# Designs tried in a protein design chat: VH-VL binders against q8ixk2r445to577. Part 2

Target 1, 133 residues: q8ixk2r445to577
Amino acid sequence: FFGMLQNKGLTDYCFDYNPPDENQIVGHQVILYLCHGMGQNQFFEYTSQKEIRYNTHQPEGCIAVEAGMDTLIMHLCEETAPENQKFILQEDGSLFHEQSKKCVQAARKESSDSFVPLLRDCTNSDHQKWFFK

## First folded at step 1 (VH-VL)

Design a08 (framework fv_axatilimab)
Fold by ESMFold2-Fast, scan of step 1:
Structure a08 (fold): chain C 133 residues (1-133), chain A 122 residues (1-122), chain B 107 residues (1-107)
Amino acid sequence: as target 1 above (133 residues)
Amino acid sequence: EVTLKESGPALVKPTQTLTLTCTFSGFSLSTYGMGVGWIRQPPGKALEWLANIFWDDDKYYNPSLKNRLTISKDTSKNQVVLTMTNMDPVDTATYYCARIYGDYRGYAFDIWGQGTMVTVSS
Amino acid sequence: DIQMTQSPSSLSASVGDRVTITCLASQGISNYLAWYQQKPGKAPKLLIYAASRLQSGVPSRFSGSGSGTDYTLTISSLQPEDFATYYCQQYNSYPWTFGGGTKVEIK
């Protein structure tokens, strides 16, 4: 799948990656922002290796979660996807991070009016349901 | 300021249905991330979570009580209603409503109502 | 369901003492833990959320720590207004569950 990765519960918000420095695309947190369909920052690919790939810039980035963390961050893609970069997009729209046994949920970022995807225990909430647009 | 207040009957007979209303001010259940939950506490015992409702009408129930509980909201009136069927003397408790407010690290019950005592007896 | 076990169930302390209360989860809760204070006849008050983050307006003598299954609430120098029952609560998984409470009494 390719396109904007939109949240079912937070209906106007999409995965968005806007690194502060365009020459350093890795190491920063993935955010949620109003879906616009215009910016390269909202275009993602879900691959056969269960990666969520950011292929707007070179080299391509892959979303990862580091041990003990609940935030989604951008790493470099590898020839064989490491476990921390694998997300299972289930038929019901849940995005399951196999290594942590948690699901990606739309949430408000601390002390701001910004929103981010975070790992949370899996529930049947619409905030944990995602689809490509 | 943010306030919540519980209202409902002080005395309920066994097998009857309890209806409790939480009326609040200082926030809206139209706001992203906002929710209201119900918690109860039998005399001299620990707190027990009952149900949550969120801004998007998403609902969660304690599985031990799910067949008996219904939670709903009226956003325009700033009210959340909890209904509990088939009341039993063991359901005697103080019932609280509380605001759920948080950030990207999750949610907590940050502001609580004063509680309303419900006694179940014949 | 995630079982939350608090220890001790009660403790006696004097003003100025360092008080430590522990909370053990039956499985990992990834720091999704809150601490509440309840005084007799009153509603609970939020002290700490996300295991270690102090709620605004709560005195700095309160602190939370821990990870995985083991969490601690510490009161660095007990004050007269701190005699109360304290509860931990996990919000990692539904149903949300509370510990059994720890009563902090005057010695």
Scores: ipSAE 0.006, ipTM 0.558, lowest interface PAE 13.3, mean pLDDT 86

Design a09 (framework fv_axatilimab)
Fold by ESMFold2-Fast, scan of step 1:
Structure a09 (fold): chain C 133 residues (1-133), chain A 124 residues (1-124), chain B 107 residues (1-107)
Amino acid sequence: as target 1 above (133 residues)
Amino acid sequence: EVTLKESGPALVKPTQTLTLTCTFSGFSLSTSGVGVGWIRQPPGKALEWLANIYWDDEKYYNPSLKNRLTISKDTSKNQVVLTMTNMDPVDTATYYCAHRLYYYGSGRDAFDIWGQGTMVTVSS
Amino acid sequence: DIQMTQSPSSLSASVGDRVTITCLASQGISSYLAWYQQKPGKAPKLLIYAASTLQSGVPSRFSGSGSGTDYTLTISSLQPEDFATYYCQQYYSYPLTFGGGTKVEIK
């Protein structure tokens, strides 16, 4: 699967990655923003190794979660995907992070128009359901 | 047709509170994705965003104007009200209200329709 | 806050000229940038949103380009009605911020 990774609960929001420094593509948080349909910063690929890849730049980026954190961060992709970069896209649209045993949820920052994907306990909420468009 | 019109006092004394009303037609603030913002422009200067309010009553304020701004809506009257406390001569500006729409895939969350503006002068 | 630096502050041009105005964001804004035209005594008018999408009714001589932090508004052949002040605005995150404006004056 590849395309814009869209949320079922926040129907107009997509995974979005545009680091402030274009010469440093890793180490920044993945956010959610209004889907623009243009690919680019919102174009992701789900791989057979269960990675969510951002491959518009070289070297290729892979979404990861650091130990003890709940935010999604862009890391360098590895030849063999490490456990912190593996997400199971389930039949119901849940995106399950294997290492933490939590699900990716669309969450609003307090007093902000900003949304981010965060790890939360798995529920049947539409805010935890994702699909590629 | 979407239209917005600002109203309020033309003259305000220092330390007073300014109250501005935006009256609109052609849309409802109950419609998902719809918002109204306030923007000001001092004479000869750039545009400065003040506050937004949305269909779900969520409110956003410019942090540089800390604790001075309050935005509210009355959906049945098609009105949005902005209050600004402790007015100072530097707050002299034309104040605009504008329509904002979230729209899937289009990027149309710019301010697409603006009111004519109302000039507010702060002096003793 | 995201700072929007617009240049030049003013320029003088003649009818038929190609005019280029630039807007630099202090961080990446994912093409969530709008351009507005403002004539003296009037409210701003939306010209372009999403960095490059022309608002309906806006003449094709206006175009926007750019990505990341660097954006440009171009008027391919300036007309008499185009003498105005132009503003860029990011809507990537709060607080929403505008550039300082570029005044396009008659030469």
Scores: ipSAE 0.000, ipTM 0.523, lowest interface PAE 16.8, mean pLDDT 85

Design a10 (framework fv_axatilimab)
Fold by ESMFold2-Fast, scan of step 1:
Structure a10 (fold): chain C 133 residues (1-133), chain A 123 residues (1-123), chain B 107 residues (1-107)
Amino acid sequence: as target 1 above (133 residues)
Amino acid sequence: EVTLKESGPALVKPTQTLTLTCTFSGFSLSTSGMRVGWIRQPPGKALEWLANIYWDDDKYYNPSLKNRLTISKDTSKNQVVLTMTNMDPVDTATYYCARSKYSGSYWDAFDIWGQGTMVTVSS
Amino acid sequence: DIQMTQSPSSLSASVGDRVTITCLASQSISRYLAWYQQKPGKAPKLLIYAASSLQSGVPSRFSGSGSGTDYTLTISSLQPEDFATYYCQQYYSYPRTFGGGTKVEIK
């Protein structure tokens, strides 16, 4: 399914991808921003391959976390989803990153009052609970 | 002990719908990373994967059979049900259910299998 | 779909022999490969997962190797209970696909 991917604990924030340069759509960090309800840069698709796709730009982007890192970065989608691009949306709303065995958490960006999704140890925190609206 | 057991009709007529139930014990399909799949094997032929259902109710189907297959679970009863419509003699096979789990690595092979149930499709 | 080609389709061997079975994937499966043993009238039994990891309770004479598209199952010293059909299976992507099987028969 698809829509704006909203956090339960950080109640009015959604996944947001706003690449700084329209000529380079990949390689930038996914952020959290106030949900505006208009789709666009906050519209994501959860696929049967367990990908979180960003279809607003061409070529399509897929969220990934590189080995040893905890930030979510936009990469190019591949015909077969690589391990670092697989996220399992669980029954309780947790978004589990298979390769790292960690969960996506709404977190304050270090030394900032901005928020970003980061991989953290899985907890029962509502900051780790996500839903499409 | 972890066990799985298939049940359903031994004989099905062409065009009818097959319903198979997998009843299991020793694990829960509410456990994160847990999955149950269905695999079939026509007499003397190779194994063919049919469908998987995940703890979070995600479902995957073999594309060659997707329009005929439905998989569902009843977590409280420890059961997974597979339904296949429009049965044909070529669907005659032993049907297995099997468990797989993601324990944080390459571990989602089918580690425990049921004994299998033979389904014959004939008039 | 990822196609799994298994060879040979059958082989004859004696107790004590070294047996090698190969499995070729139509694209790289990054070692997401399992090997199963099936005896007549019985369900398959998992032997190897992740291309080379031995399942608990499986004798050490079984070993798996390979990467990319090419994988091998080896039985170092065949025992009477090892006469069976062996299947490889990729679990890299959906649909899950199996090889055609290799029947290991007594000479």
Scores: ipSAE 0.000, ipTM 0.524, lowest interface PAE 16.9, mean pLDDT 86

Design a11 (framework fv_axatilimab)
Fold by ESMFold2-Fast, scan of step 1:
Structure a11 (fold): chain C 133 residues (1-133), chain A 121 residues (1-121), chain B 107 residues (1-107)
Amino acid sequence: as target 1 above (133 residues)
Amino acid sequence: EVTLKESGPALVKPTQTLTLTCTFSGFSLTTYGVGVGWIRQPPGKALEWLANIYWDDSKYYNPSLKNRLTISKDTSKNQVVLTMTNMDPVDTATYYCARDYRYGSGYFDYWGQGTMVTVSS
Amino acid sequence: DIQMTQSPSSLSASVGDRVTITCLASQGISSYLAWYQQKPGKAPKLLIYGASSLQSGVPSRFSGSGSGTDYTLTISSLQPEDFATYYCQQYNSYPYTFGGGTKVEIK
């Protein structure tokens, strides 16, 4: 699977990675942004090793769960993917983070007008359902 | 056919509160992903976004005016209401309501005709 | 807030001319840009969204292009009914902001 990773509940929003400093492509929070259908900062690849890869800049990044938090950040991809970088895309569209037993949900960022993917207890909410366009 | 129409007072005195109503047809604000916003335009000036409300009752305000603005909806009447407190002559403008076709898209596909509001003593 | 700068503020052109209007964002807006046409005394009408997608019912002579911070609206062959002011709008982040407008005067 590859493409723009879109939310079923927050229908016009896609995974987006737009670091504020182009010289530091890792370590920043992954956001949700209006889907533009052009790839670029919204183009991701879901790999057979359960990684969500960001290939727009080099070196390639892998989405990871921020230590001690429920937020997703960009990290360097490793030869052996650590557990915090593994997401199981299930048949119903949920992204299950096995290490935490939680699901990725579209949510509003605290104290902000922005939307972000966050780890939440798994529910059958459309805000926890994702698909590649 | 989608239509929107603004209504409210044509004249407001300084310090008073303005209440504008947007009445629409051809869509429902209970429909997933749909929103309605308010935009104003002072005579001879550019457009300025004020506030949006969406199907799920989420509300967004222009930060420069946030403490003066309240937006609400009445889905049974197909209406969205904007309230703006402490009116000043610089708030003289044509006020538009417009439909946001998709949740959070921010672009407006259908607009009302606009209602002119003059603030003077 | 993202500042949107349009240029030129006004232009005069003849029927059949190719007209280009530019819109510059103070920071990257990832193609979350719309273009509106406003005729005197009327409400704005959506022409283009997503920087380059033509709204249904809008004549094909209108086109949009651009990326990052720099965007352009082109009218390939100006018609009499195109006398209007054109506005760009970013919807990359709240608050949504509009450009200052470009008035197209047709002779």
Scores: ipSAE 0.000, ipTM 0.528, lowest interface PAE 16.0, mean pLDDT 84

Design c01 (framework fv_cosibelimab)
Fold by ESMFold2-Fast, scan of step 1:
Structure c01 (fold): chain C 133 residues (1-133), chain A 121 residues (1-121), chain B 112 residues (1-112)
Amino acid sequence: as target 1 above (133 residues)
Amino acid sequence: EVQLVQSGAEVKKPGSSVKVSCKASGGTFSSYAISWVRQAPGQGLEWMGVIIPIFGTANYAQKFQGRVTITADESTSTAYMELSSLRSEDTAVYYCARGRYSGSYYWFDPWGQGTLVTVSS
Amino acid sequence: NFMLTQPHSVSESPGKTVTISCTRSSGSIASNYVQWYQQRPGSAPTTVIYEDNQRPSGVPDRFSGSIDSSSNSASLTISGLKTEDEADYYCQSYDSSNHGVVFGGGTKLTVL
């Protein structure tokens, strides 16, 4: 699977990564933004190692969640995917983060009009359902 | 660090086609968008379309749909824009430009040096 | 889907401040980022402002960008005008509905 990772409940929004500095892609939060179909910041690949890769830049980035945190952060990909970078894309569209036992949910960013993917307890909410487009 | 170098000026007859190349060097090619923007003499900037090489597909401005074809060759880090059924009003400088980021914006950086295409009988 | 409208020309003397507007015809100007490009005769455009109000490295702080939701417009402001600022200026945004790039018509800045 590859392409734009779109939310079923927040239907016009896709995973998006727009680092402030092209040469420093690590450590910033993944956001949700209006799907545009043009790739770049919204182009992701789901791999056989259960990674969500950001291939728009070299070196390649992999989405991760630090222990005890709920935000999705860009890290450098490793030859063997660490547990904090593993997401199970389930048949029903949920993205299950193995290390935390939580699901990725589209949510409003605190004190903001913008949206971000966050880890939440797994529910049957459409805001936790994702698909590649 | 990325530079875009375009092919040289062309003089074409009405009804013919032109293919302009844009070679990227010094940076990443496949996952960045390459857009084509033209500018007729004394006129403004007009977006024609874009290709994201890793997707293998292009998207075109409605005005140029059916006449423009944008392609990319990842092995040579080169994008191409072919415009067919040329008319005198297609006389313009044609630029390629790299989209650095997407989201809600295409920030074009860098731009190629431009290719003058003159259409005359 | 929408147009970006700029004044055709603006003029001002050296040392003064000039503002160039860019008005969106439908939908909110704040819905998508606005870039500003400077084009001198015989040259490709270069970026002076990106993401509404950010300056690339090397662009002097005399250049600034802003968004005004009440007029549905973006503005480029150049203070302390110098003769080398004389150029055409273009605003640019993105149309999410049509998945396309939109440029303003351009403004010719004359510094006497």
Scores: ipSAE 0.007, ipTM 0.582, lowest interface PAE 8.3, mean pLDDT 85

Design c02 (framework fv_cosibelimab)
Fold by ESMFold2-Fast, scan of step 1:
Structure c02 (fold): chain C 133 residues (1-133), chain A 121 residues (1-121), chain B 112 residues (1-112)
Amino acid sequence: as target 1 above (133 residues)
Amino acid sequence: EVQLVQSGAEVKKPGSSVKVSCKASGGTFSNYAISWVRQAPGQGLEWMGVIIPIYGTANYAQKFQGRVTITADESTSTAYMELSSLRSEDTAVYYCARDRGYSYGYYFDYWGQGTLVTVSS
Amino acid sequence: NFMLTQPHSVSESPGKTVTISCTRSSGSIARNYVQWYQQRPGSAPTTVIYEDNQRPSGVPDRFSGSIDSSSNSASLTISGLKTEDEADYYCQSYDSSNPYVVFGGGTKLTVL
């Protein structure tokens, strides 16, 4: 799948990557923002290697979660996806991060009115269900 | 301190329309969704619709689709709810409520004081 | 389309514990967050519980929320009941597949 990755629970919100420094495309946190329908910073690809890839800019980025962390960070893609970059998109729309055994959930960013995807214990919440449009 | 202040009570005849205002103060208006919820005397809460002011996007409950219009004016930090083709069963207190940024999660952290709309012949 | 069903009224003596249920008619109660609002006579609602079991600042820990998937219901529990807790209580959730806010019918709490 590819397109804008939208949350079922926060239905107007999409995965969004808009780093403040265009000279450094990787290393920043993935956020959620109101869906604008134009792709660009909200365009992602789910690959056969179970990556969530951001290829709007070069070099291509892949979403990763480091051990012990719960935030989704943009990393450089590898020829063979490392385990911290693998998300299983399940039939029910859950994004399961197999290395941590957790699911991606729409949540509030600490100390702000912004939203971000975070790893949380898996539930049947619509805030943990995602789809491409 | 965020406060939502609504316009005053209205008395309307059947078949007319009413427009209730909700002015936000003490916070950033454009970055939050505003919902409208009504309550008939002695009855429960009923959701009517929501607007996301920054995008001008509104969604309405099916029961009110075609009769309700929700708008926002960012320059005055004011949301409006207009209900047309009024009937006696539209007599209710109308509330605006701020959604903390969840368009469909709906955690209403601040509520207006309410506006009584009475529809009578 | 689903409904949230609450008891019409509950009553209890000061100092005791009361529990108000909110049952979802179709789909899992755990699918969407549940909020709880308190409305005193002549006033707008205020939030006592959000996201199933969280308390806003200023709400005493006597108020708690829970979800029970086996009965497909959410519950609001108020311990150490006080006269000022007299109010109508509403549960609220939403349908994310067809975006719409759903309120329970409300429960009148009387402290006798």
Scores: ipSAE 0.006, ipTM 0.572, lowest interface PAE 11.5, mean pLDDT 84

Design c03 (framework fv_cosibelimab)
Fold by ESMFold2-Fast, scan of step 1:
Parts: C-alpha cells; structure tokens; sequence
Structure c03 (fold): chain C 133 residues (1-133), chain A 122 residues (1-122), chain B 112 residues (1-112)
C-alpha cells in the first residue's frame, strides 16, 4: 500500500518529507503540508514490516520515533525493521506506534505556523486518522 | 547511485518527429519525475516538460504543448520525449533530468542525462 | 509567468570572488527554491547549489548561494576563483501558476 498519507481531521494536509539536503535524507523531521497530488515528497509506502518508507531516494528512508521523543524523524531503513520504525495502520485510520504505544496526530509545530505529525495518547480524534490516496 | 543514459544523436528532416529515450538505473524510478530540457547551440537551458510516473501524468511548457509528448515505461525504467513537426529551430541538445516535486515546487535536477543532439536540416 | 534575468557574462582573476545575480521579474524570488547549475563546454549541467543555499556533496565550500528579497534576486557567489570554475551558470526556480520550471538566461564566467 502506497500513496500520499492524508489526515482525516486536517483534511488538506499530507505527510511530507522535505530535507534541506537531497544527499542527506536522514535526521530531519517529517512535516505536514498541503496535499498537492503530485507524489514526490508526499509519496510514502506502507510495508508488510509495518514501516512507512520514503523511497524517493537510495538508500531508502524509514520514519522512526526515538525513545522519549514525540517527533517523527527520517532514519535509514534496516534489513529487519526495528521497533521504533513500526507503525500499525488500523482499519479506523489510526496510526499506532508500537514501541511507544502512542498514536500519530496532526498537530501545530511549537512556535510556528507549520503542522507536523506527533505522537500523542491514542484517542478517537479525526486528527489521529490517516489514509492513503 | 542513479544514472540516466540517453539514446544517440539523430539527424531529422523538417516536418518529421524524433523520439529520444532516457534510461534510469538504480533507485525507485516511479517515485521521481523525469524532466526534459533542451539547449540550442550557444543558447541557454529551456524546460520542455515533465512526467510523474507514479501519478501517470505529464505536464508541458506552454510553448511545446501540442508538439511534445513525454511518456515512461516503468518496466524498463525508460522515459521518452517525442517532439513532432520538427523545424530547424528545434536543433538542440536534449537532456533528461531526474527531478523531485513537492510543496516547494521542483527542488532540484540530479542526475542529468549526457544529452542527445538532434539536428533538423533540409 | 515571470523571467529570471542573469548577466550575460562575468569575468575575474584567479583567487578573487565573483557574484552572479538572478533577478525575478514578477512575484517574490523567495516564494520557491532557487537552484544553480554549472555547465562546462561539451558537458551536461551539474548542480552546484540547491534550495537557495545548499551545496551537494563534492561541491567545494567556495560556492555559496543567497536570496535578497529587497532586490528580488538570488545570487551565486564563488570565492577563491580557479580556472576550473570557468563555465556557464544557470539559476532555476518554479512557476506555480504554470506548474513549470523557469531557467535564467545563463552567465558565462571567464577566469583569466
């Protein structure tokens, strides 16, 4: 399953990865931006290992959350997905991060006009519901 | 590391068509764009259009709409640019370039193909 | 739609610094990223600056990019000029109204 990962509550926004350096795709925060329907930085792949892959470059990037953090960061994909890179996309659209036991929520980035996906306690909020387009 | 390899030089008559190929290797072909940019002898770079294989869409510069067709064959990782109704003014080196399109527009072109010289003469 | 205007040519001695401008005729230069490409005779272009001011791996730190909103222009600065820097330089940005790419006219850099 692949495509643009769109938020149900923040209806015009999609996962977007826009690193400052094309040759250095690791270590930057995943953001939310207006869905443009062109793919590219908004094209993600959900794998059987429960990874959310950003495969517009080689080596492929995988979304991860470091222990104790709530931001989604791009890491290098590994042969076997580590726990911090596993997200369960539920039938209701919830995106559950296995290691932290939290859900991905669309939220405003602190002190800015930008939106980002963050880990939050799981609720039935539409801001925690995602779908591929 | 991704590399783009283009087909060889061509000499065409006015009124004919030319189809240039651009083969990509390495990386995920479908998740990138392939743009076509031409350069007439001694002139600057001119963008012709782009194909976004994952979306199955192509977009063309206004000047070339109706004359240019950009396609991709994902099974062979090859993009094509066909230019019809050739005129002497179409004599140029034609480049393909891998792109990356997002909310900030085109972020950069890398890599570029080596270029294909198309000469249109009577 | 808009034009990106560059000086036709610029020249400078080895070891000196040169700056090449890229001015946008309408709309803000800061609206979308500016890239800079270097093209040596007989070669395809290569990227020397992307996203306004970023350098690809392998490009020496003598190359830098900047945006000046007051003059509505982007600039490529090359310090410590070497003869190998002699090339044509092109700026490039994005036109959202046409969903297309716009290149500057190009600047021939001569190092003598």
Amino acid sequence: as target 1 above (133 residues)
Amino acid sequence: EVQLVQSGAEVKKPGSSVKVSCKASGGTFSSYTISWVRQAPGQGLEWMGVIIPILGIANYAQKFQGRVTITADESTSTAYMELSSLRSEDTAVYYCARGYYDSSGYRWFDPWGQGTLVTVSS
Amino acid sequence: NFMLTQPHSVSESPGKTVTISCTRSSGSIASYYVQWYQQRPGSAPTTVIYEDDQRPSGVPDRFSGSIDSSSNSASLTISGLKTEDEADYYCQSYDSSNRGVVFGGGTKLTVL
Scores: ipSAE 0.000, ipTM 0.520, lowest interface PAE 14.0, mean pLDDT 83

